# Ledger of designs, part 2: miniprotein binders against o43061

Target 1, 338 residues: o43061
Amino acid sequence: YNHSPEIQRSVYTLTGLAPSSKMAFVTMLTVRAANGENEVENTQQDWYYNSTRLLVHRLVKFKPTKSKYPVVVLAMKGIDQWKLDQLQEDGAIVKVVDPLYAHEVVDDVNDIALLDSRWSMMFTKLRVFEMYEYDRICFLDSDILPIKKMDKVFDVHQLSYSKDSVLFPPTLFYKPRRSIFWRRFTEEFAAYGLTRDDLYPYVFAAVSDPGMWHETPPPFKDYFNAGLFVFKPLKAHYKRLMALARFPKLYDNANMMEQSLLNFAYNSAGAFPWESLDWTFNGLWARKNDLPYLKAVHGKHWQPEGSLGYDEDTSKLWWDAFQEMQTYHDQQRNADLY

## First folded at step 3 (miniprotein)

Design ba5
Fold by ESMFold2-Fast, scan of step 3:
Structure ba5 (fold): chain B 338 residues (1-338), chain A 81 residues (1-81)
Amino acid sequence: as target 1 above (338 residues)
Amino acid sequence: STEEVRELIDLARELLQWAEDLIKSGDFELALRFLQFALEYIREALELARQLGDEDLIQRAEQLIREAEDLLRKAEELKRS
């Protein structure tokens, strides 16, 4: 899509994007379910995998929500090959990634609950920040269902360091709790070779997480949900995130996996504040009255016991979408027989 | 406020100490980065101290600038060598 030079320069200045910029939607499949359940052994009702297929279908094939950008599924080693083959056939780009376990990232594994598999699996999710072949990525949890076109999610601002600011705290060194962490960070910072010029300009945008809500639109909270975020993959930001991830005690103590890390890394008072995306891109705890506004709903709406926060209308919406996908695939199989 | 100036001075001192330790260990590139951050905090502290008219804080900030510039010269010379 061609624009005049003036429009092209304006768009690039506002978003940081050029006409040749490569954008992608990315989701991740781990060998464990969202609650830490092991999915390596195939059992009936593999709903996390089925939800991933539905997300792919909505962005690749379903006309009302179809994107012009590719969808990439980052899959951990250990997922059955037939599941990966099926996602590829559905139209996704499948990339198998090496797992990144807590013991490989955290300096003192006693700083985390070793029995909490969520912490171990969340470090593998940081692999998404290594996808430097793309200029901009929208990461989506596999339990997000697009219900309208999502492409405008990439229209976020590129943020730069203010040259007028003389109080630029290096975020890597912000709020150290103990001197031992300062020494460790100093040693690792040298290894990563980070500079301001490597870290700016950057992009990081997400939707506010107000918790459970009843008003439409939801109230704003200066804390974002990490189930959908838009960012520019930069080696310096990946190295910074890996350095921060080594010390769980430096970020939120709520055991909220990568969400705590990202809220710490991109906090509003820090060197890299997050940009607020329109709430309609990540519909948390959605009610029937929210559906006309939402571009995507977020939740495990396939759960038969989903009595916490889900209403009948959003559950029905998910099951209708799943049935539509199955009908589409059945029709495609029948067409291919001729 | 006076408290904000003291916090900036304390942060700058911490960065100068790390820069000195890095110079002693041969990590000149990282030392130069810490020195740059320290100088920015010291310059802000000096400006705020001048606005407050606090002669003690002005003198402390000016002394830290001299210390930072000395370490900067040492790091640059050693990096070349």
Scores: ipSAE 0.000, ipTM 0.137, lowest interface PAE 14.3, mean pLDDT 74

Design bb1
Fold by ESMFold2-Fast, scan of step 3:
Structure bb1 (fold): chain B 338 residues (1-338), chain A 85 residues (1-85)
Amino acid sequence: as target 1 above (338 residues)
Amino acid sequence: SKYEITVTIDGKTYTFTVESPEEAIKLAKELAEKLGAKEVTIEIDGEKITIEVDPYLAEFLLELAIFRAEELLEKNPNAKITVTV
């Protein structure tokens, strides 16, 4: 999973990382029944799988967006083998992971309004925090489409927001009475020989705010979108997340499970505050006028008239990208025949 | 307010009185460490809290267990605490 010594030296010197540092883009592919978002499945095509293939193509093969770093697809056990084989042929590293069931994670199942599907899917996504073989991971939802080069997402120190300059208001899921023990966690880690560089900043993400990003940038708020974030996998942090996940009433009584957990775990008033990534890496709710500035668009753009009301321009952008990928694969097959 | 905790060690049951949920949890952790156990389960009015003896997260997990114990005891202040090692 290392790059060649020359590429590794060039990249890691510029980012201030050691030449041995390993970085990867990671996405998650879950079984259709576990998605919980769509009641009516399109049986003609698995659009989440197709979107995952497009993401892989954009980071592995398509020259304008091609990355120097590997792309890993964490595939939930139960995905058809032919889909996994195809993703590997497309250039992804495929790792099959066991699902994390709600009843195995949560102390009191009565605290969960939706016991299967959404809860099972969200906890399985926590498997990304167990990828200790990597020094830095950029997790991205499979419905993200890169439209420019994204490798600079790993240059987090150049994009990080200084937490020392601002105190942020608590979110709906942040409980002030319980905030005090989050703050002491860093002192506990230090007592056992862990350093701040191993702990903070732990998560880099973009604020969760639908809008016209370049025309009317949203005011900063202590809540990030969990569809794209950068972090360093550490066993201590995985254990902390699993411990917090056991008590849903601390972070979420609604239906925003994984995102609520991560925002609670890494809130700005806590022990491990999140830091801002440039909004252009996660173009959530992108509109036509945002497109020239974005490095990636985020959404189910294959469904422009659907539940999310996407612009015709973002839909066209996604379909053009999908067609480009299909054309590339057709040309690759023809080259292999001759 | 005093809390009675019942601890089972090698098939024998012992009852201790503590002044707070925090003391109950610390005692349970100390007992687990002395016995070489890696896990202690505290039961309060039928609900269970499991404490893992982890050298790097011990104090954080202890604070989470204290928070959960306080929440459960707010629902029933007269609940009996049972500790299993």
Scores: ipSAE 0.000, ipTM 0.265, lowest interface PAE 12.6, mean pLDDT 67

Design bb2
Fold by ESMFold2-Fast, scan of step 3:
Structure bb2 (fold): chain B 338 residues (1-338), chain A 85 residues (1-85)
Amino acid sequence: as target 1 above (338 residues)
Amino acid sequence: SKYEITVTIDGKTYTFTVESPEEAIKLAKELAEKLGAKEVTIEIDGEKITIEVDPEKAKFLLRWAILEAEYLLEKNPNAKITVTV
């Protein structure tokens, strides 16, 4: 467990799961990711879309990795309908979402690069926190490939503070009485009718980001990768994330946007510390020695050797998986003809 | 640009110069740490920012303190800055 001793003494841990609990795997497909940046007219290959299909296939159809839980693809408005129809035919639940633009989220647009598409992608990803119909969600980037069963990823804890805890924050945003930001957030929370009891218990668990060169198992770092995280959708947490997203200077806007925001929102010293998931659920910068342990590999492994630090073994693993999916689909079409 | 900070420690006044709002907040925190204080208060243009030295809470609250200082100094670049330990 990644909590400091002070936080551990003040946090009460509950499983929170019941037989009736509704769980789902969720991934997101954006217009940029679906359509590609440098598509060639006659040989157009959308590898992000193909990777998304492979993720769906692994969780819905492929017996060695098949989940008992549904897979939802949140598709940004503007993706070609035939791609959405195909994902639905593959067994995914497809939900079209409106993009969240920078001017709709931030207070001062001069604090961001207005022409940077990363800001639009980051904010649209926050739509996953609005899926209140589920009790627990595992979000996965579309470039994650499951290679073993992943259902145990949902076996994380609900976290809450005792009202008598010495670490219970007097405010959820900022302590100083005269803070402009504290006044704005308390006014907005009051307007929404939200209280402490709407924020607890919560769930937020993710895998530590080991960096490019690491040992097996990777060393723990108090900074998580936002490519896979497990959470409980709560309106109060969505409102809190949107409030924090208004001030890009609070989270490092020189790095990965959504990852920086989420690490700030769920930092270990704050009111909502993150829980560490077993590293095997999100195999970042995977090397050959990691593969026997991993439940999922994460990266653009369809890319050529030597690009982005990938090796031949992980590339072969991805291409073999993609070929298996194509063979499965070919066999289904042939069976339908006879 | 440069900002002048007036620090009061045990009734004695000292003046420091920093290059940014972030440096002003970090200086206030460093002074509290060196003096064994649990917290320090920095006042910018009449608005008070309290900085906690506790490392487990400091990182989260420190970013808020920096943003508040940036806002106040952007609003008034010639604002009086005082630190009380």
Scores: ipSAE 0.006, ipTM 0.350, lowest interface PAE 9.8, mean pLDDT 76

Design bb3
Fold by ESMFold2-Fast, scan of step 3:
Structure bb3 (fold): chain B 338 residues (1-338), chain A 85 residues (1-85)
Amino acid sequence: as target 1 above (338 residues)
Amino acid sequence: SKYEIYVEIDGKEYWFTVESPEEAIKLAKELAEKLGAKEVRIEIDGEEIFIEVDPEKAKELLEEAIRRAEELLKKNPNAKITVTV
């Protein structure tokens, strides 16, 4: 069973993983805009922070979902130090990162819609692609709640360059809407000195976004949700993503920021197609009938059910999990006193 | 390398660097042959050059196309080359 050299060689060939491979779960905690906080009944509660703590607890401490891999929280500069200290005490590795603002990344600074404050920090998620110290990363939005073991999420294929997939290396197999943006992109991409060997083999896997009120299991759609994805950190891919991010006109839903960028960068018809992960790793728009299958539930389930499509069962699941975490912490404090 | 080439084929974008206009023309012809195309359009600094890839007509026309491309790039050595197949 996987201990024999023959079996291990076969697995390594398909996944690219060796026993020495360094894997990590990574989430991101960003500073909330004041306007967003004013929309909630209690503006003093940071539910994104509380959800981040719950994610850390589920992967680090809670036995039914505990991972053997580290959990890293990328914290945007500006988060209160006491919150960072608490996440470290909870067992996370905390790394403070500089934000990536749209006006610093996008070449067309005159596009008012792209410079709206609500989207200005969305590119900060791309910082996860600079974590070259790891061989494989599973990025998770901080509003994802693990409810079963997730370690098998890393068991995805690595993809190599194929002569059948490219006519001339290096190539981009996607026609842009406007050739002028491709000329700027290709000039800058070439200026980075990237080669086929820098770009391959790669890993990029994510879960199809089924939309609201899907059946169980959800039907496959060739468009993934960027709230959970597995990838191999490569400097060349980070440079490619930064080059693409400068030209939001290359993808139709530029206002969705990093999700639209990533779907464009890893589109199925391109040079770097995405691999479909089992849907149970990213339970989008989950309802009661989905819960027996899911390894993780994704959504702001601390919010009341409404136009978002959440139901009372997923809300109860989240609040029960949060209460379990608080009880765990209370018991640890009591043990330290006695 | 002196010249950057942007090639668009059936909506797919490719790029490569060449040392001379002759190399650019030859690569354009090779691309057309691989795809079964009958003609190739090359744009240099806003001027269009068409080349015929039919072997029965191609030799004299290819040499003239190379000569014309060299003349255009001589006027602007940094001109961008666009090839459409």
Scores: ipSAE 0.000, ipTM 0.101, lowest interface PAE 18.6, mean pLDDT 71

Design bb4
Fold by ESMFold2-Fast, scan of step 3:
Structure bb4 (fold): chain B 338 residues (1-338), chain A 85 residues (1-85)
Amino acid sequence: as target 1 above (338 residues)
Amino acid sequence: SKYEITVTIDGKTYTFTVESPYLAIFLAEWLALELGAKEVTIEIDGEKITIEVDPEKAKELLEEAIRRAEELLKKNPNAKITVTV
């Protein structure tokens, strides 16, 4: 269950989009990932960078998936300039951001696990919440491959708190204690030094993460994957996320710190429940039977067939897409010489 | 396990459940700062932790309170938490 009945009743939902709304797709390229910190071994290719270029190509140039909205690559300070120049030439807007280290976010820096270099840079994804120049952002991990038009992903609802909120009878509550917890937080926003008008209306939508193996369509789980999410950048929400991030013991139930933080911050029983996006926008662990439905496939499909449990069809789809991009770029280079 | 937190503010009492006690300590400190309170008292299993509210030392005071709460909860994982502002 994504929304309890009392949450649905207590909020007003509408898209909030106007023709003048500034929307963007945003992805992130990190120094750690780009320099092979997460690579297996002995690779001559920067596949995270190559995957980022493919994502840009799919949203900017490739007609079947081309978006009318801009694509922004948030590049962590330290990425080679030639890679940034190439992404700009490919049609992306490139913005360099400073890393957001664990020691700058977490109060207790004596936790050795949090000081690991891999963990220390995971909070850099939170920089996307500071992009206040946009009215709505769809963040995508750089290993997402669009295979159909994605623009409808922005058609999610914005939520506003109702002054006339009323409790439903106990028979309508799945977990009564969660309902009490939600009411408590709505009354204590002052603890963050924030007003209701600073925090609402908000937008936060993502796709449920069913786990590695799933049916078609996948079953819903009240836990989302942070590899694709749609939100409205609000300074108050960024401040709230930073305040919550100070205490990893509040939210660290998984290996991915920022995903755990976001699931906690936007939990379905809390003050800011997440909205479920259609599963086809974030095809995790996609199999052949999922492909006719998916708008985007999510995974490290450049890995050799079978190495990460990907099937032949999804690996072939990714490599065919990569070859199409290379052919496009080769044709562009030949044309630009004259 | 879950922790039950009772907070009394402006004569009104609220009770809610969290899966981590650190949220209660964090929110109590920030709420005290916002209300201009000088002290927040957190009671865990009969032991009292009093936090002086100081805007310039808020981080250090929170870290101390959390460390003390963690030590008390290691002794009694299901201890009741009460917060007075």
Scores: ipSAE 0.000, ipTM 0.164, lowest interface PAE 16.7, mean pLDDT 70

Design bh1
Fold by ESMFold2-Fast, scan of step 3:
Structure bh1 (fold): chain B 338 residues (1-338), chain A 81 residues (1-81)
Amino acid sequence: as target 1 above (338 residues)
Amino acid sequence: STEEVEKLILEAFELLLEAWRLIKSGDFEKALEKLQEALDKIREALELARQLGDEDLIQYAEELIREAEDLLREAEELKRS
């Protein structure tokens, strides 16, 4: 980023960002199922909560990865208050949100292959799209560990078409002539109280998810991982996402929940194609050879089983980071006492 | 046929979207290639639409030519920088 001031100003114009633009990192903390499925014999603590605290620490306090932007934790109603108080003390902005229940969102519950509680967690994550107080948000799953500065993740393009442009993709559901296309488009948006001008300009960028891969850099795949994405909160896009969410059979062919919905909503052939972020912002399937390049590692590296890209080096990296955070907090408590 | 013209227009439109994406990612050489392919298809569609006397398809093809020319100019200017 060592651009001249003229180039930096130009980049801000192309990104649609101004120096006064309000950016935030946002993560989601949900109430896990209380049926014992998530209990691991050797992990008596809430490791998802601890990972959330580590993410906050890395972006708010830890100098090598500290951001100039706020970190917001969207907490599902039902999380213990002491956990929310601790996240606020750690420097996060905590916002409690009501869950979105699958049976209230979908038209036909028989279209859902998964239990309602799983779909309700996915739909509740869509609350992030309602945070209109920010100009740009980077959403990240709580099991992401920043290892380098991440602020440049917001430097993505703001995408728009001329108001007089006819360069709109045909709808997913229709193969029209021009006059029929515009009529259909207007009718569809009117049903949601929307116009074309409410949908543009938009921002949606994410990292390609190649699945399990063996070499660095990973090959590009036209399918993104929903564990990290950058977007502009717009009421029109939130309402569009909610409308699409009503029909799981249209987007969910692999039971990947919100990832399937977002890949469908922002598909490359559609009206709102996604922009590819540099792979180093979301280090999926990370191995030792990836670590020199990565800005963030994504996976449950506190436990080997079920972890994406598990490696002994990434496990050590996570535990060392957790110890550093605990040491920092211990030192702050001691300093306050004198 | 009307169906043939619609197919050409949709194929051209897809190429224009790909070119626009390539411009945004900085791949100007590939963008210029896709834009040329799009223009060739749009011109074919326009000729066929005129033979059919379909005023709506003629207008659509003409609008796509304008969009393609705007993207072509943008890609050429950015490539020089």
Scores: ipSAE 0.000, ipTM 0.142, lowest interface PAE 14.3, mean pLDDT 74

Design bh2
Fold by ESMFold2-Fast, scan of step 3:
Structure bh2 (fold): chain B 338 residues (1-338), chain A 81 residues (1-81)
Amino acid sequence: as target 1 above (338 residues)
Amino acid sequence: STEEVRELIEEARKLLQEAEDLIKSGDFEKALEKLQEALDKIREALELARQLGDEDLIYLAEFLIELAEFLLRRAEELKRS
């Protein structure tokens, strides 16, 4: 059943934030799969790690983009200790997490088109939903570069419903449609003793994904990019996501990894519709005309000309930012000597 | 058709939401009218869903009947208060 706009809006409330609310920016650093002899070289030239350091620097130290909130790096077990020590020295809170492997999560591995490191990384990212010590989290992929202050990203609505609301069935865990997967999911969730009150109020907000080069501003699509999202960590939502992750054939566009899972879990027609964040918080496929508006640029902008998504202006922005960070660290070391 | 059943259910949900709002505002007579309209649409949807053999739609229609009956009893109780 597809809810009308006026019915969907009936679940919106105020931000739900209090002066005591604990917010954090969170990113994830994962171990890359390699064939052995190339592992050491890949580790030494790890641009994902360097991009993570730049993200931390931008949110923790660089005054034009510095946040008043902490930055947490979720590091997959197996990352070199010196990298973790450096991130802590840079000002991040580092938490080591155990990986979640596809074969441990999925009921039938034959449902996955390709059982590779990408699926393992996707499932490990779900660990971010277990960070119950925070009231609100903004998750960012490590290839996001803040270029203006980001703190207003947390100003999203807390989504709720009246306890007696007629808009949602008692089984708030599924869409009302013909599906054996929804029946299994509901039954399994009930086995954990979780209720409506465990699931609401919730927060889930993200930026629409243009999927390609676009005009300024990009056109809205009812499909979000999972590289930046704001949510309230709730045990019930983590259990729901893990239950859904068991059935890849239930996802729309399963090959999109965690993005497909999250778009399915928080789709606009479901019990937990996503809130649209201003596009400037996650600048996808950005070009020169977008830059004056963006608070953050998203892409692997350290990659050379000819790479997918390459643009000379965003490339220059990334390398200038990286050089600024290196200059900052050099100046700090020199100051400590005198 | 499946589409026809979903349309009936959507119309019924709007009527149930209107009835809930009317109960909250103290207009119990109008709430009862909206609830009867909703029940008529839900019962039609249930019959069509049964003809289609659509288990999910049958479940949804049955749930909405229970919900409408709950709201009816509450509106009647509050009206007597």
Scores: ipSAE 0.000, ipTM 0.142, lowest interface PAE 14.8, mean pLDDT 77

Design bh3
Fold by ESMFold2-Fast, scan of step 3:
Parts: C-alpha cells; sequence; structure tokens
Structure bh3 (fold): chain B 338 residues (1-338), chain A 81 residues (1-81)
C-alpha cells in the first residue's frame, strides 16, 4: 500500500523507534457499552465488557497472543467500580476519563446527526490522543479479538515533510466553504499556535476498510477503518483534531463519527497521509478463508451471525476464545485454593 | 470606515474560497484572477485599517494576505503534479 508518488517523494520516512520508546495497546469502554445498554444489541449480558476482558486476556495472559507491551483500558466516568477492579486484576492498566460530548466540541449543536447518542459518546475516543506519556499507541476497539501475536503492529514509520513544502492549509478544506468558515478556522486555528515543527514528525497508520463482503486478501481501498490505528500522541495533533471536529459537515459524509473525522484529518491527498497497515491486523467481516492469515478479528461476533452478516466459523472462533478465557480464570481460582 | 474595511475583508474571503474551488478543479488561470482580485481588496482593507488604527482589522487583513500566498503555492504544486 502506497501513498501518491508525490507524497512518497516529499516525505522523509523512518521508524522513529528507540530502545527507550514506550508503546501501549489502548482500548475504550463507555458507560453504555459497560452497562449492556447498546441500542443496536438485544442482549441481557454486558457483552462489550466481556469482549473487553477477552481482549485484555489475549494481550496480557494468553501465551499465543501475549504482548510484551502494556494494555490500557480508557474507562468512561460512570462505569461500575467492580468492572474496573476486575479489568485491573486481569492485568490491564485502567484509566478513568471524563466524557467529551458533542455539545462541548461542535459549533452547531442543533445538527440532527449530533442527536445520535453514539456520536456524542464517540468524541470521548479522542481522549486517546491526549496520552502523551506513550511514544506510540495502538488503539483497538473493544470488539477486536487477537488470534496471533500483535506486537509488530508498532513497526510503522514516522513521517515528516520538508519545511519548504506548503501542503498543510489546503488539506483542511476539502470543498470551498462560506466566508464564515474561513474566518472561524483562521481565528481559532491561529489561537492554537500550531507550526510545522509542532506537527512533524507524526505517526498515523491504519487498515483499509474493505466493506462487508471482500476477497482474501481484501483489495486496497483509500479509506481506513478507525477500529484499529497506530499513532504518536502529539499535543499539536490533538489540537488539530479538536479544531476539525467542530465542523462535522466538513468531514462526515458516511455518518461514521470519529472514523469520518480521522479519514478527513489523515487523508492521502493531504499534509498528513495515513500509512497502510497490513490487513491482517484488523480482520473486518472475516470469513473462514481469512482466518489462517489474520492476527486479529474485528466484529460483534457474540451476536447472531445472520442479522449482521458475520461468518459462522468466525463466530465459533470468538466463542471458543471466550470459553478458553473462562477456563483460564477457573484454573486460576482453583490454584489459589491450594 | 470600519464597516467599509469589514466589507472588503468579507469580499476577499469569498474570492479566496472561489479561488480554492478553481484550483481544485484545475482551472488555474481563473484561480489566479480571483487571487489577484482578493489581494487587491485585502491591500485596500489593510491600508484603511492602518489609517483607522484598528489592530483587529489589521491582523485579519495580514492573515488573508498569508492565506492568498498559500493558495498560490498550492496552485503551483498541483500544476506541477
Amino acid sequence: as target 1 above (338 residues)
Amino acid sequence: STEEVEKLIEEAEKLLEEAYDLIKSGDFEKALEKLQEALDKIREALELARQLGDEDLIQRAEFLIRWAELLLEYAEELKRS
């Protein structure tokens, strides 16, 4: 997967990793997800929480997928303490974060799309960009299941542009906007005090989103899935994302909240093109023939396969993994009795 | 007057938006015409703002000059691609 030839020629690329570099896997658990009140799911159990525990188990304890890096669960304020205590006992670092609501971020709070409670909650995901204590983060949605070692996901490149190139401002305007937008953007972005030296070098890598039905391997599409991405936390990039997030009509053409924002912010024609990760790190809509290649499967595989188009073999793999975690915990409890 | 300067700035902003659209569509000749019109209005606004001693309007006009320069560089980059 390549960016345009012009971008490749203009960008200086190196790993940016040192022996002292701090890497972490990070996932997020929201109040609705933790309470099992997800409006799209008809279940009596907290499956998002259970899936989060399985993700932690796979990266912290389960030998075939165990990582040498820590796993951080960003937990939205309001999740029951016993759930947080359990995740900590499972080996995760638990960090409670304050929510970011749409009315606190977006200028036009009367936009009908912002009345969707999921979109309001998804701005809280931007908290991950404030984790400056880490040099590199792999963010994963809590419905991702590692099935092989994931540590090589951090082996992405640090990207930098020549100070002589002027690509930054044009990428912030995909289409011409009314004069009010130029003024608002100008005044507010200038107030952030952003320079090229604050913004480069950067890291942003993700997996192309193949859609519901695809071949093995999936064909490349210049649009990534925001359920797994690798980045370098930089205050300037967080400020840039917050400035762009104020104008959802600028970036939201698919009603996909943070995914639309990130695809706009890191588009291939822009000043901050995304790096393509190998598809095996984020196995969307996985079928039986994909499974031998995948390092991680992504989907709500605890749900009935027919209603969401999930493959039967992939769903079975998820349930087998969940049973394996339960067996591990049962064995640990029995060992503690001796 | 302050209102005359604000009107010039608003007209310049509109011309810069039109120039950006023309650059994106590959119409570089018309984009350059719009950018020149914008720069003329910005220069007039800056001179009037300086006469009024209005720091806010001076800063806004100076920013628009910088923005027009960035659009010119963007047009040259795309033309060479």
Scores: ipSAE 0.000, ipTM 0.142, lowest interface PAE 13.4, mean pLDDT 75

Design bh4
Fold by ESMFold2-Fast, scan of step 3:
Structure bh4 (fold): chain B 338 residues (1-338), chain A 81 residues (1-81)
Amino acid sequence: as target 1 above (338 residues)
Amino acid sequence: STEEVRKLIYEAFELLWEALDLIYSGDFEKALEKLQEALDKIREALELARQLGDEDLIQLAEQLIRRAEELLREAEELKRS
């Protein structure tokens, strides 16, 4: 259907999206830590890479889930060129990025001593916030499988503040923390000279992560899963995230460094509260009864049933999808031989 | 129960999305109807969440009320234009 100029202006006011807006789905492919002690995955089969190909196929080629927006694979320097070439052939835009290691981000050397290789790879994920060429990004972990159209995920309201507001580090959190690390963060952030107009309007939306669940719809917690989030790339927000990342002691010492950082940066009591997306966009711990509702299933469903609490139906769904992709490639090769 | 609150919130998400699609198609009267239905469900969810003392659900409901009210104002303005 056609959109009138009045309708387009209204949507722009609420969402920040214009007809000229550049939107993209973005996933990240990193040099993976095998068995926790090695920066390189050396197994014969790379299932994260295969899952990334399936995600690209679902958003670029597969008619029931095909998006009108591009898919970008943000690839860490060091990934084999043949994998990047294949993803590009599959229809993805491949962008190579330099890694961000913990020792390059974290200010205190004693804090670095507490981080393993997994944490250092997670800092590279923050590169997605530097993609200023796009007006709106939906980041997805490579182990997400779209099963319905996802394009509506971009229809998120943007948040703005009164024109009289001037925000500096002391006002970026409604209850400022009294710690040496909060003081060091505020001093660092103040040096950037950022103002309210650099920071607003913003967009940050994600799906709640209540942990393991069996009810449909799932329980809600004021804590989001960083495996899928929608945001507006802003240089000021990237600078803010990098400044916070330098001081891990400002946020909880949890087993998911970038998720903990993002939950702290966009906490509900702060200056930049996160917005809730409908749970169907990020189906964590999905069961058979959830499948009719879900737009995407999230998990390592290529792994054996029972190991992660997945059921047979979600495992079968993933393997059927992978087989469908293989069939598509076989048919394309046959067409090329005609 | 928290299950009842979550069901109302999920139904409200569906109605908000349907309302946005109706605004895109120029059917502002139907959009207003869906937005009012969503707002009624969210307000019921908020009251139930308050009775349960579930601060997470209270925050979610308040967030959705703000979204619904913003969308309602725009739909009303488009209808008048």
Scores: ipSAE 0.440, ipTM 0.813, lowest interface PAE 2.6, mean pLDDT 79

